# VH-VL binders against Riboflavin kinase, part 22

Target 1, 134 residues: Riboflavin kinase, of Devosia riboflavina (a0a087m355)
Amino acid sequence: MGIRLSGCVIHGDKRGRKLGFPTANLSIAPGVELPPDGVYSCIVWLPGQTTHHGATASVGNNPTFDDVKERRVEIYIHDFDGTLYGHELNICLLTRLRDMRRFSGLDDLTGQTERDVAQSRAMLAHHALTGLLP
Key: E = the ipSAE of ESMFold2; O = the ipSAE of ESMFold2 at other seeds; V2 = 0.75 times the mean of E and O plus 0.25 times the DockQ between their complexes.

## First folded at step 13 (VH-VL; framework fv_roledumab)

Design G3 (from D1 with heavy chain Y106W Y110V; at its last look DockQ between E and O 0.08; V2 from the best seeds 0.00; counts 0 for: pae E 9.5 > 2, placed apart)
Fold by ESMFold2 at other seeds, look of step 13:
Structure G3 (fold): chain C 134 residues (1-134), chain A 121 residues (1-121), chain B 107 residues (1-107)
Amino acid sequence: as target 1 above (134 residues)
Amino acid sequence: QVQLVESGGGVVQPGRSLRLSCTASGFTFSDYGMHWVRQAPAKGLEWVAVISWDGSDKYYADSVKGRFTFSRDNSQDTLYLQLNSLRPEDTAVYYCARTGIYWSDWSFDVWGQGTMVTVSS
Amino acid sequence: AIRMTQSPSSFSASTGDRVTITCRASQDISKYVAWYQQKSGKAPKFLIYYASTLQSGVPSRFSGSGSGTDFTLTINSLQSEDFATYYCQQYDSYPLTFGQGTRVEIT
């Protein structure tokens, strides 16, 4: 079921702060095959937990100084407001919601992000995810 | 109207310095990462540098690293490129360019008209 | 750095012709390619991003395709305003790099 990834939370470009959807950026181990670029409905397990949170993930590139050499995975954990920097997360990407696209401004990006999260929540409500473990 | 306007170009001798400016209007400047791209006479385009939306991250082409410094003043909607230790091969039209606001969105949708820098004795 | 190699270096064409310009990346860059048009003495104009998506206001006679390492810009039924130099640009990784340009000239 899904595509399993794990990674350590690193500092991102902080763009999620402007959107009202604080995100965690994951450093993915070398040699891990990344899924196709896009936005995904997913679930995540926090360190030491066996219960999962719903999440929305973006897989794409971010040619910045600290991540030019890696494809990026950026996770918004639904209904979560903690800090995870430096911690290992386990995630399972479930449904690919859309391709990456260009945004005409912050309002466009914010609106699309709200739709992505809503669609992600809807997809997760239809999955039988009880009992899944990292 | 979304607009970028460069200034500060001129003719200088090798080893001298110039400061280029780029003033933005018609959009929320502090939301965008910004770039400099240059074009030598009768040549193609060469990416020079990038600065993040808040100025915290900067990256330079190897051909200018250590000599050029990119900065921004979000209170004045202005970019600066300090060009030090100029060489004849730095002779080019310098464009500022706007990129997208999302991290996978680093193509240049808005360009200025450019400012000419000529380095010759 | 990722090299972007355009071909041909120039293209002699007439109004109404189909023009095809190719761009090859030295490594897999997924679909992170943009295309620009530049007329003499002017700044580049944004045409296409993500290999195939037209920027708003770009005529539908322009199209892009490709993924991985091989990319194509096509102009169907060339118009008089389309005589210009065209550049591809990768944005998969820094340093961002452009192709050398393809000059589309009137026959």
Scores: ipSAE 0.222, ipTM 0.761, lowest interface PAE 4.9, mean pLDDT 85
Fold by ESMFold2, look of step 13:
Structure G3 (fold): chain C 134 residues (1-134), chain A 121 residues (1-121), chain B 107 residues (1-107)
Amino acid sequence: as target 1 above (134 residues)
Amino acid sequence: QVQLVESGGGVVQPGRSLRLSCTASGFTFSDYGMHWVRQAPAKGLEWVAVISWDGSDKYYADSVKGRFTFSRDNSQDTLYLQLNSLRPEDTAVYYCARTGIYWSDWSFDVWGQGTMVTVSS
Amino acid sequence: AIRMTQSPSSFSASTGDRVTITCRASQDISKYVAWYQQKSGKAPKFLIYYASTLQSGVPSRFSGSGSGTDFTLTINSLQSEDFATYYCQQYDSYPLTFGQGTRVEIT
């Protein structure tokens, strides 16, 4: 039924807001096992709310030669334009949309992000229609 | 060990061409956008070009547009920079460089050793 | 293109000194600044990204700060291996641009 994670937003990112895709970086407790690297459709609960927001998340384990994983979860919350620094978020990763990749520039990032968000929204709509959203 | 190794530099006359290569090892090359950065003798760093992970998007500094062509072969973990119509101001050490892996991190975390291009009559 | 202006162009210092290098962007680039160290005859070495985050293996005597247009690299208690040229670089937008460099030299 999806993979649940929680963590505190550790830094805001002005770049994402400028592009229309503000992201939050989520701190993950040591020892928590992350799912496979990739971009995911997901849902997020904000503190004090019983309803969820649709979101798109990037889960990156930075592979190194020594097989040391750098845990990073970046989340774009759909249709949300507030600030999240210092807040705890609960998320549920639902559908893995693609592998991680590097971006060659702003147009590449923007184009891929638009495609990811569109696919994420589509997957969330399908989950809602099937009654599978948590 | 993550490594980038450039080759193909040399001494050429103005108007001639060179092809630079950069071979990657120790990481999944096809996941990364790659760059060229150059440094003229006793001068600072100048960004030259970038190529996306699959080679579909490329961007060039104005000083090299129309003369340089960036490509990659992900089956051989190799980058190529074709330098045409070379000018004396293209004289530099050419570095290949890897970007970081996050939405917000396009800095150059790994650099090659560089290959020297000298354009002299 | 976004111009990155470093100050000073060179700096004479002794082991143990505190060294401060500044970098000013021609427009707001948030925190998308990296710093590199380059020793004579070698490739640049990645020090800091996102204005203040140290790369793994960089000594804690290095620190970065700033946001918007004004950024600073600080070296607390300079060591003999720190005599080098330092570059800032913006990665907010293409074309990517570097500062002109700051050479830290032995007094």
Scores: ipSAE 0.006, ipTM 0.568, lowest interface PAE 9.5, mean pLDDT 80
ESMFold2 (binder alone), look of step 13: mean pLDDT 90; pTM 0.918

Design G4 (from D1 with heavy chain D57R Y110V; at its last look DockQ between E and O 0.65; V2 from the best seeds 0.00; counts 0 for: pae E 6.1 > 2)
Fold by ESMFold2, look of step 13:
Formats: structure tokens, sequence, C-alpha cells
Structure G4 (fold): chain C 134 residues (1-134), chain A 121 residues (1-121), chain B 107 residues (1-107)
């Protein structure tokens, strides 16, 4: 099945909250290889839970003032509106939905995010595995 | 119309200071990270600095770190770049440029026309 | 810092020619490359991002390709307005860096 990751939720750019899609930004351990950049359907296990939630994630660059590449993993958990800062999440990236793209403004980003979430929900409805554990 | 307009360039002696401004119009300024990019006469492009949409993050090229300071005023749709301890190698046209609103979008889709800074004795 | 090396330094070309400009990164930058056109005395104009995606309003004769370390900009049928200097730029990591430029001139 998909690619398993874990990490602690850290504060991000907060633009997801501005769009109505609050995201959890994950701090991924050094040396963990991430899949190709893009937008993914995924599932996530919240702290202390064995039941998963559907989610939509983006994997992209996070420039630093060093040649060492750092990646950001931002996750929007479907139908969840709680606080996860400082907690560890376990996730499984399932299907890559699209490449990264540039947006012409906030309306464009919002529209694409709505489409991404809709595609993620549709994919998970056809491929989600009941009973999976972190 | 989406536009960026730089101002505050001029001729100064080495060791002196200038303050550049960049005024934005035609878009929601507070949604965007902003940059300065410079170009010495008849030379290529050099990235100088970035400031995040809310001003909470700022990064500078090594060539200017400690001498230049970047700020923004989202209520006035204006960027400021304070250029201190100017050197002859800082002589360039200075452009402000808009980056994307998604954190992975660090390409420059809108550029100002530039303001010339000349540092000579 | 990631070095971006463009080749060639200049082209002499005629309208209708196919022009290819290459850009090599000193390390893997995935597809985080943009291309710009700059005419003398003007600000750069945004052409391509994410290695191959054309900005809205850019003519389809422009195309980009590549990933990792090797990238190209192609102008399929050069027009009179295309004589300019072209820059690649990486946006994988700070500091953001540009290639040194490729000047496309009238033969």
Amino acid sequence: as target 1 above (134 residues)
Amino acid sequence: QVQLVESGGGVVQPGRSLRLSCTASGFTFSDYGMHWVRQAPAKGLEWVAVISWDGSRKYYADSVKGRFTFSRDNSQDTLYLQLNSLRPEDTAVYYCARTGIYWSDYSFDVWGQGTMVTVSS
Amino acid sequence: AIRMTQSPSSFSASTGDRVTITCRASQDISKYVAWYQQKSGKAPKFLIYYASTLQSGVPSRFSGSGSGTDFTLTINSLQSEDFATYYCQQYDSYPLTFGQGTRVEIT
C-alpha cells in the first residue's frame, strides 16, 4: 500500500486556515525519503487512535539558506477541525493526484484546493482499507 | 492592473544609506510574499531578499545580510528595503518582485520597472 | 548556493528558427525551475514555471522541459519579438539563484 510517514505537527504558513482548509504541517525526521512532490490522497491516524481519517496532503519544497533540501508535508484532514499542534501524526500517502502548480491568486488556490479535496475523497471512497492500523 | 513601482534610488557615496520603497496596486498585497532582485549594469540577475506575506519570515542573500533590512506595511501596500553601509558592488537596478501565495511558489510572476542605485566615490 | 549554468552564452538566429537554451543545476532541484525573458532596459518577463508549465498569455511556441539537474527552454519558431536575454531560475532552496543569461540576437 502507500508510503508511511510520521511526524510532529508544527506551525506552518497559516494560509490553509485563511482558505478554510486548516492544515497540519509535519516535521519529518532527517533522512526520511519522501515521494515525488505533488498532491496526494492519504489517510491519517490522530494521536491515540487506531481508526483512520481521510486526508489530502501536499509534498513540496521548503527553501532554506543551506543547500540541504527540506521538504514540507502539509495535511488537510477531512471533516476534522481540532488542534493538533505538538502532537505526533501517522499518515499513509496513497495516490498522487497531481503535480505542483502555481496559482494566479487566492481564488485560484481555493478552487484548486476544493477540487483536490473532492478528488481525494472520491479516491478514498474507492480504495480506503477498513481496519488499517498505524 | 497589477503593478509594482519602486522608488528611492539615487547616487550615493560608499558607506552611506538609502531606503527603497515598492508600492503595489491591482492585487491583494497582503496575500503575497515579496522579493527584491537586483541587476548590476550589463550583468545578470541576483536575488537579494524575501519577506513573507505577513512579514513574519525574512531571508537575505549573504552578499547583503547584516547591511540590508526588509519590511512591509500591508495597510499601505508598500515594501521597504533599507540599504546600509553601501558598497560599489551594490550598484544595480533594484526590482521588487511578487512570488506565489503557496509556499512552494517562489517564482516571480510580477516585476516592477526597477530603481537605480549607484554607489560611487 | 545552487549554481545555475546556462548554455550557450549567446545565439545568433533568424525569425523562424528553432532555439534551444539549456540550464544545468549544481544539484537536484526537482522541477523547481522558472524561465524569464528580458529585453534591454526592461524588467524580466515571466514565461515558464515548474520546468514546463507556461504562464498564462505566453505564446505556445515557448516550451520548457527537464527535471533533476538538466532543463531546457525551446522557442519553436522564433519571432521578431523573441530577441532578448533569457534567464533560468531555481526556486528549490534559498538563496534563489539565476543562470547567467543567454542572449538571443538577430543574425
Scores: ipSAE 0.087, ipTM 0.726, lowest interface PAE 6.1, mean pLDDT 84
Fold by ESMFold2 at other seeds, look of step 13:
Structure G4 (fold): chain C 134 residues (1-134), chain A 121 residues (1-121), chain B 107 residues (1-107)
Amino acid sequence: as target 1 above (134 residues)
Amino acid sequence: QVQLVESGGGVVQPGRSLRLSCTASGFTFSDYGMHWVRQAPAKGLEWVAVISWDGSRKYYADSVKGRFTFSRDNSQDTLYLQLNSLRPEDTAVYYCARTGIYWSDYSFDVWGQGTMVTVSS
Amino acid sequence: AIRMTQSPSSFSASTGDRVTITCRASQDISKYVAWYQQKSGKAPKFLIYYASTLQSGVPSRFSGSGSGTDFTLTINSLQSEDFATYYCQQYDSYPLTFGQGTRVEIT
């Protein structure tokens, strides 16, 4: 079900900390086909776990300062506040919620993020995801 | 209103230095990554450098790496570009520019009026 | 670095004409293209981002299209204020790069 991805957690621009939605930024291997850019409802498995967390992910370009180029998956894991830098995450992208858009400031971005997370939680609450494995 | 204003341009000989400034107003400056873009007389646009919103990361075009230093003072809403070891090919109008707030949006929605740097012998 | 090749270099047109400017990227950049208008002696003006999304306040006669490597800017029914130089810019990866420009001139 959905689109399966894996990647290592890397340092991003850390904007999620400023917004109150700490995110994991995932490095996806070159040549791996990513779905269309956008925001997705998804689930994630933490290292060594067979149970999943709900999450909200952004798929887009990554013109980062230290990387020459990298497509990025940025994921906010619902109800999780740990640190996973350097570890690999397994993800299943389920529902595309919207296209990428420009924001007029941090308040606009925060408001949209809150709506995205709320929509993601609602989607996940109505799906039978028990027993799903990495 | 949202505004960027550059200053500090001038005429200098090769090998000399200049310090450019860009003052921002009308928006929360510390939320944005900022850039310098230059345009040689009667030529196209060339991206020069970027600095992250908090100043912790910087990246330079190969043509200026090692000679130019980008910094910001978020308490003064001001950008600085130190231009060292200037060459004739650095002759250009220098613009500061603002991008979008999120990592997928590095188009330039606000530009300053530019400041002219002329490097001639 | 990603090269942005713009064509034509210049274009003569009259008020009311439909103008199409093309921009080709040296590699796939998805839709991470912006377009700018620059009048002589002025800073560039932001027109379009994400290949096809008009910036607020830009007249609807401007449109953009494309994905991957091939992109276009179209001006329907050219107005006297549209005579300018137009640039495409990729923002898929650093270094950020611009096309060489297309000058739209009055005939």
Scores: ipSAE 0.140, ipTM 0.750, lowest interface PAE 5.8, mean pLDDT 85
ESMFold2 (binder alone), look of step 13: mean pLDDT 91; pTM 0.924

Design G5 (from D1 with heavy chain S56D Y59W; at its last look DockQ between E and O 0.52; V2 from the best seeds 0.00; counts 0 for: pae E 4.6 > 2, grease 19.3 > 18.9)
Fold by ESMFold2, look of step 13:
Parts: structure tokens; sequence; C-alpha cells
Structure G5 (fold): chain C 134 residues (1-134), chain A 121 residues (1-121), chain B 107 residues (1-107)
């Protein structure tokens, strides 16, 4: 179950690093159909590894200057602090946790991110407990 | 509580320059990307430029690219827009506007009252 | 650039009327639409973002809807202070673009 994607890690917005949730921004091949915008629980396979990591991902707009439209996929890998730039990641988006929203300030964004990660961990644990994890 | 105040507008001849500024208060300025939006007399709104929260990334509308330069000073909570080689088509009220923190939030929640730039012989 | 076409360009209505303003995007922009109210000589006022979410402090008589290419701003019970020009704006892609505006007159 879930939506499987792959992509190469590229530079993204530096905001996540300031919040203590460094993210990987994925370059998804043109023409790949993404799920609805929102925040997802997901799992990730790192290069050369057969086991997975839990993660929290967001799918949203990716404003570009030349009237090109793309969706941004950003991933925070739980309990991981390595470098991923230039590496290929394979992911599976599982449960959609919430829709996109606007934040009233950096504290609001940080608090929501903490809740998203907590909810992602809980959903991943629930899936593992019920045997539904892919 | 959030305030944005533009200044530096005026009447100038074609080919001349102006420097606009926008002073921010009531929020943590260095956390936000900022924009300039302009409105010609009795016309609609036109996006002009964006600058990232740290000032490292800047983009411009095609109509002003190469002539306008956007910068910010986070120690003074101030934006600057240098308008060079001005044309009559640049005549407008210039607004600075605050956008959301996350990239998907490019709606403008606060606007200054604007400063008028008139380019005329 | 994504073109945003508003309809109508202008109209008048009575207080208490339900007013709808439509905005059509030249391509799919998901829900990345904002709406603004502007009175003569004033800066635009932020009303709605993400197609349907009201900004804090905006009266509940305002609502927004739509996704993809077709979007609507509704004023359910028009008040005399709602006389203004209304703009839609897409923020899916740069350059950010606005509709041409819809002038609403009450009297």
Amino acid sequence: as target 1 above (134 residues)
Amino acid sequence: QVQLVESGGGVVQPGRSLRLSCTASGFTFSDYGMHWVRQAPAKGLEWVAVISWDGDDKWYADSVKGRFTFSRDNSQDTLYLQLNSLRPEDTAVYYCARTGIYWSDYSFDYWGQGTMVTVSS
Amino acid sequence: AIRMTQSPSSFSASTGDRVTITCRASQDISKYVAWYQQKSGKAPKFLIYYASTLQSGVPSRFSGSGSGTDFTLTINSLQSEDFATYYCQQYDSYPLTFGQGTRVEIT
C-alpha cells in the first residue's frame, strides 16, 4: 500500500535546518504523478541499504521563475543526521496526516512540525503493529 | 502590529534612478521572505521581485530584470529596491509585502501603504 | 506566466445580497489561490488563502472555494463596507500573477 517514488536529493529551503528538522528535497522525474498536497508519514530506503527508516514528508507547490510548475517533495528522515545531497532515495508515502496550512510565525511552524513528526512516528508504529507496513 | 512602511518614491525623468526602502516592525523580519508588488494608476497589481529571508536568493519579473536590484539589511529590518533606467511604464505605487515562512505560503498577509513613483518628462 | 481571469469586471448589488466573483487560471494551480480586498487609495487587504481558508479577523460572510482552475469568492450577506475591488492571486508558480480585479459597488 502507499505510493512509491524515487528521486535525487537536491538543495532545498534552509528553513528546516533552522528548526532542527533538516530535510532532503527530492528531484522527482517529470511526468510522475504525485499524491495530493499535504504532509505524509512515509518510509525511506537509503542508498545501498535494504532496511527502511521512518520519515515525515511534505508534498507542495514548487514555485519556479519560468512559469514551470513542479511539486516539491521534502523529507525529514527520523533519527538520521547524515548528508544526502546528490544521493538517490527510494520512498513510500503512506498516510496523509494533514493538508497544507499557513503559519503565523516560526514558533507556529516549529510546533506543527513537532506534531507532524510525532504523528508520523505513531502512524508508523501502528502500521507495524497491525502488519500493514509495506 | 505588523507594520511595513515604504519610502523613497517621487517624480523623476525617464532614464533616472530612485532607491526605495521598506522598514519593517512588529515581527521577526529575518525569518521572512519579502516581495515588491506595484500598481500602475487605475490598474491591477503586478509582482515585481522577491528576496529570501537571508537575502541570498532574489528573483525579478521580466519587465524589471537587469534594471532593478533588491536587497535587505536584517540588522536594520529594512528592504531596498534600486530602480535604475526608469521608464514611463514603471510609474506605479510600489508596495512591500510579507509572504509566509514556508515556500508554499506565497500569499501576501501584510502590505505597506505604498510609495508612489512617477516617471515623466 | 499563469493568466488569472476574473469575472465579472464590475457590478453592483444591494446590501444583504449574495455576491460571487469567479477567477479562472490558465492552468492547474491546485489550491494555491489568495483573495484580496482593496479600497481606493489603500493597500490590498488579505482575505483568503489556499483557496478556502479565511485569514484571522476576516468576517465569516466571506468564503472561498475551488481547486484546479476555477475559483470563487463569495460574500454571503453583502454589507456596505464591502464596497471595494477584489483581486485573486495565484501563488503556484512564479511569476506570481493577479486577476485584473472585480469592482463591487453597493448602493
Scores: ipSAE 0.267, ipTM 0.776, lowest interface PAE 4.9, mean pLDDT 85
Fold by ESMFold2 at other seeds, look of step 13:
Structure G5 (fold): chain C 134 residues (1-134), chain A 121 residues (1-121), chain B 107 residues (1-107)
Amino acid sequence: as target 1 above (134 residues)
Amino acid sequence: QVQLVESGGGVVQPGRSLRLSCTASGFTFSDYGMHWVRQAPAKGLEWVAVISWDGDDKWYADSVKGRFTFSRDNSQDTLYLQLNSLRPEDTAVYYCARTGIYWSDYSFDYWGQGTMVTVSS
Amino acid sequence: AIRMTQSPSSFSASTGDRVTITCRASQDISKYVAWYQQKSGKAPKFLIYYASTLQSGVPSRFSGSGSGTDFTLTINSLQSEDFATYYCQQYDSYPLTFGQGTRVEIT
């Protein structure tokens, strides 16, 4: 089972690209139900494409501002290096990999992100092998 | 090991200016967003302002917008808060505080000891 | 802005007591609540984040709970060093806001 979301790519913290994990930061419409905070394996459909990519998503980033009442979602799309700013993405969050945690610095964050991505790829490969991808 | 040290407080008359500093040590300063929080005598805590890790994004409490300016110098591991057009209600101990890095929890894990600003006379 | 209302404003307690402090948010803030301890003349000390996660080095007699709008800080078996003022703080949305504080005094 997965939770389907859509949202427009907005600019977020530029640090992800500099760390080697460029992310698409999504603005999720008010009233959309999000799963618990955490990191998820997921799949994403790029604009104008019928094929999908594997991805790793983080739910529950950054305090919100006045007119945005929902948590943000950030997606690292595996094997993709392009710009999606202003485009709407469709995604499906699959397996929750871990809770939110504090990081002691950028090296800690980068190391955890590498592990998250590896775990996400492994889970997605298992789903593809067993025929359970949506 | 993590230390935050505020300075620049003092006693000034209404309408005057002060510049507060916060010097950081024991951590990689440029990885972190930073805040100012103040506490009037015998009162609770009031959030004042936030600055992003690179200094490009800043937000202020309504009570100080247009009068206070937050900046940082990552080469000197130092925060600055310029306090202009000071009013008696700005009288407080001013703390700098560290928040989590992006994708972390955003509560305040380390605080300086504060610097006192008194606006009177 | 989100108002954080602490209860009670103060109370007296003895060492060994179980102390419960509540904090109510004016709107749903999920679990984005932190708790701080402040002794007179000192900076606040970080205790708990994400409603229930203890910061490293905080004694296990401290615990937090809640989600949505209602949150609690509990001190099991109060120690002499725990007499202080406690603040809750929401970090769900800007402007960030604190409760008014709860002073825990020795009887």
Scores: ipSAE 0.442, ipTM 0.832, lowest interface PAE 3.2, mean pLDDT 86
ESMFold2 (binder alone), look of step 13: mean pLDDT 91; pTM 0.924
ESMFold2, look of step 14: ipSAE 0.259; ipTM 0.771
ESMFold2 (binder alone), look of step 14: mean pLDDT 90; pTM 0.917
ESMFold2 at other seeds, look of step 14: ipSAE 0.314; ipTM 0.800

Design G6 (from D1 with light chain V33L A34N; at its last look DockQ between E and O 0.04; V2 from the best seeds 0.00; counts 0 for: pae O 13.8 > 2, grease 19.1 > 18.9, placed apart)
Fold by ESMFold2 at other seeds, look of step 13:
Structure G6 (fold): chain C 134 residues (1-134), chain A 121 residues (1-121), chain B 107 residues (1-107)
Amino acid sequence: as target 1 above (134 residues)
Amino acid sequence: QVQLVESGGGVVQPGRSLRLSCTASGFTFSDYGMHWVRQAPAKGLEWVAVISWDGSDKYYADSVKGRFTFSRDNSQDTLYLQLNSLRPEDTAVYYCARTGIYWSDYSFDYWGQGTMVTVSS
Amino acid sequence: AIRMTQSPSSFSASTGDRVTITCRASQDISKYLNWYQQKSGKAPKFLIYYASTLQSGVPSRFSGSGSGTDFTLTINSLQSEDFATYYCQQYDSYPLTFGQGTRVEIT
């Protein structure tokens, strides 16, 4: 079983998009207790759909963006290339893949992101996820 | 349904100018970076320029820098490319293209049908 | 600028064939490479991003691989709708650049 979260997609800081790792940044209701900081394999239901997508999420402070001091949930939806700005997503965090860490540069960040996504896909392939609903 | 429609192409003499437009529909235009890509007759693709989602950043291929100007009007969901000091080697079909917001940023996920620019004596 | 070189420039194939197209970058671009398909008279169509991830709606017979400087697009069982020109494109740095194209023709 996983940890369920919901939130609306908001713009993140422009710097993340300029660095080439497109994610959806979620607005989580005040007072919701977030799971431990880290990177997670997860599934996501898009608005109005019962079919889920595989995804990779990070929970915690953005270590690269000093201007943003709030806890954040950022999600990369696997094999999805559209806009969700202003829409609500339902998420189930399944497996914690690693702790948050700082990166030595863009190549380090990109390489780690690729590994995270590969691990997330592998975990999802081994999880019995057929028929799950929001 | 994402739709991009280019216009403003034509036949002009070297040294003249044209203004291309690209009208977008079916998505939130102001969330996306946009590009121009061109293709000379019977040739491959050449990237021309990019403009950020809010218009604050622009980059140009060296072959057009100083001659072409890219702009956008997010209130009208429209891109503009001003083509000045045109040369015969600028002859091409000009496509506008969208990038994704997420993992596919700088991938051209939707293209217009193109508008033909011919520069000849 | 990063030069992208595709091989071969063209080749003939029959339906059912396994087709392999390569793309070489003049410098390390990590996995910042896309593939596009263009049919005659049409705009290019986005196939693959980040070297190996298929765009939504792309048939599973397409696959991409590689990192660094050497990349491959594979079509495992060529279908009649797959006769087209294929382009790789790097997005490691500006200016964004495309390979010269590989034309896949019917025998």
Scores: ipSAE 0.000, ipTM 0.504, lowest interface PAE 13.8, mean pLDDT 80
Fold by ESMFold2, look of step 13:
Structure G6 (fold): chain C 134 residues (1-134), chain A 121 residues (1-121), chain B 107 residues (1-107)
Amino acid sequence: as target 1 above (134 residues)
Amino acid sequence: QVQLVESGGGVVQPGRSLRLSCTASGFTFSDYGMHWVRQAPAKGLEWVAVISWDGSDKYYADSVKGRFTFSRDNSQDTLYLQLNSLRPEDTAVYYCARTGIYWSDYSFDYWGQGTMVTVSS
Amino acid sequence: AIRMTQSPSSFSASTGDRVTITCRASQDISKYLNWYQQKSGKAPKFLIYYASTLQSGVPSRFSGSGSGTDFTLTINSLQSEDFATYYCQQYDSYPLTFGQGTRVEIT
């Protein structure tokens, strides 16, 4: 079974756009339990819509400032070229692809991101989505 | 080989200013967020400030906020820490440190040798 | 700010000993904890991230464990180069904070 989450797209890491994988950061409500840290294949959609997009997500920490604590989900939406800032997204995390790891540099991060996206697409192509969509 | 070299430390009187520099080599400097961490003999390690890879985001420990200013020059692979209104409790070895990048890594994987700042009358 | 409390502050050990250092956070930090080693007169050296994952090149005699508020660094069969001060550091929240250090001394 997938793990359903929702959140508002807030200001994200602009480095993802530099890499060619623009990401959306979701602000997840306090008290919502997130799955283990890692990289996931997932699907995303806007509230009230039945169409969906494949995506690749990172579940990890977001060091807080001014004593505000939060966890964030960063999402690269496959084959999407629009702007989502300020919109709420629904996501369903499907398959955990790997643990979080350190990178030796931007080339290492880019290469791993390409592999993660390729794995995510492959998993989504074979995944039965019945019962996971609205 | 990753290298970080701090400079600009010295002995100064309270209320004076000092500018620290950190020169980076052996990695693509503009890909990394950077930190200052200080170590006083009595207090151990204390995080001081962070700057994002492009310099657009900066955060400071409460103990230095409003007095210290962190900046970077990516064309010269150099960090700067302007220390204003120095106090005796700012006496420490100041290290620059490299952190991890994207995917939530805030480890200090490489440190400079440090530069000593002594504030005394 | 999240307070990190290490214990003990120092202790003596011999080569070959199993050494255990604890670190307690004042609130739940999940697994967002690093460990560092610092030898006298040197900058700290990165050992462990995410509570239990060894940095590349760190000997397998080092291990980390814990989640939430209680964390442990273990050195199996202490070597002569392991006499140093060890620091934990949380990265759940800013300000990033360190434990006060644990000094592992000879004999």
Scores: ipSAE 0.021, ipTM 0.665, lowest interface PAE 8.6, mean pLDDT 81
ESMFold2 (binder alone), look of step 13: mean pLDDT 91; pTM 0.918

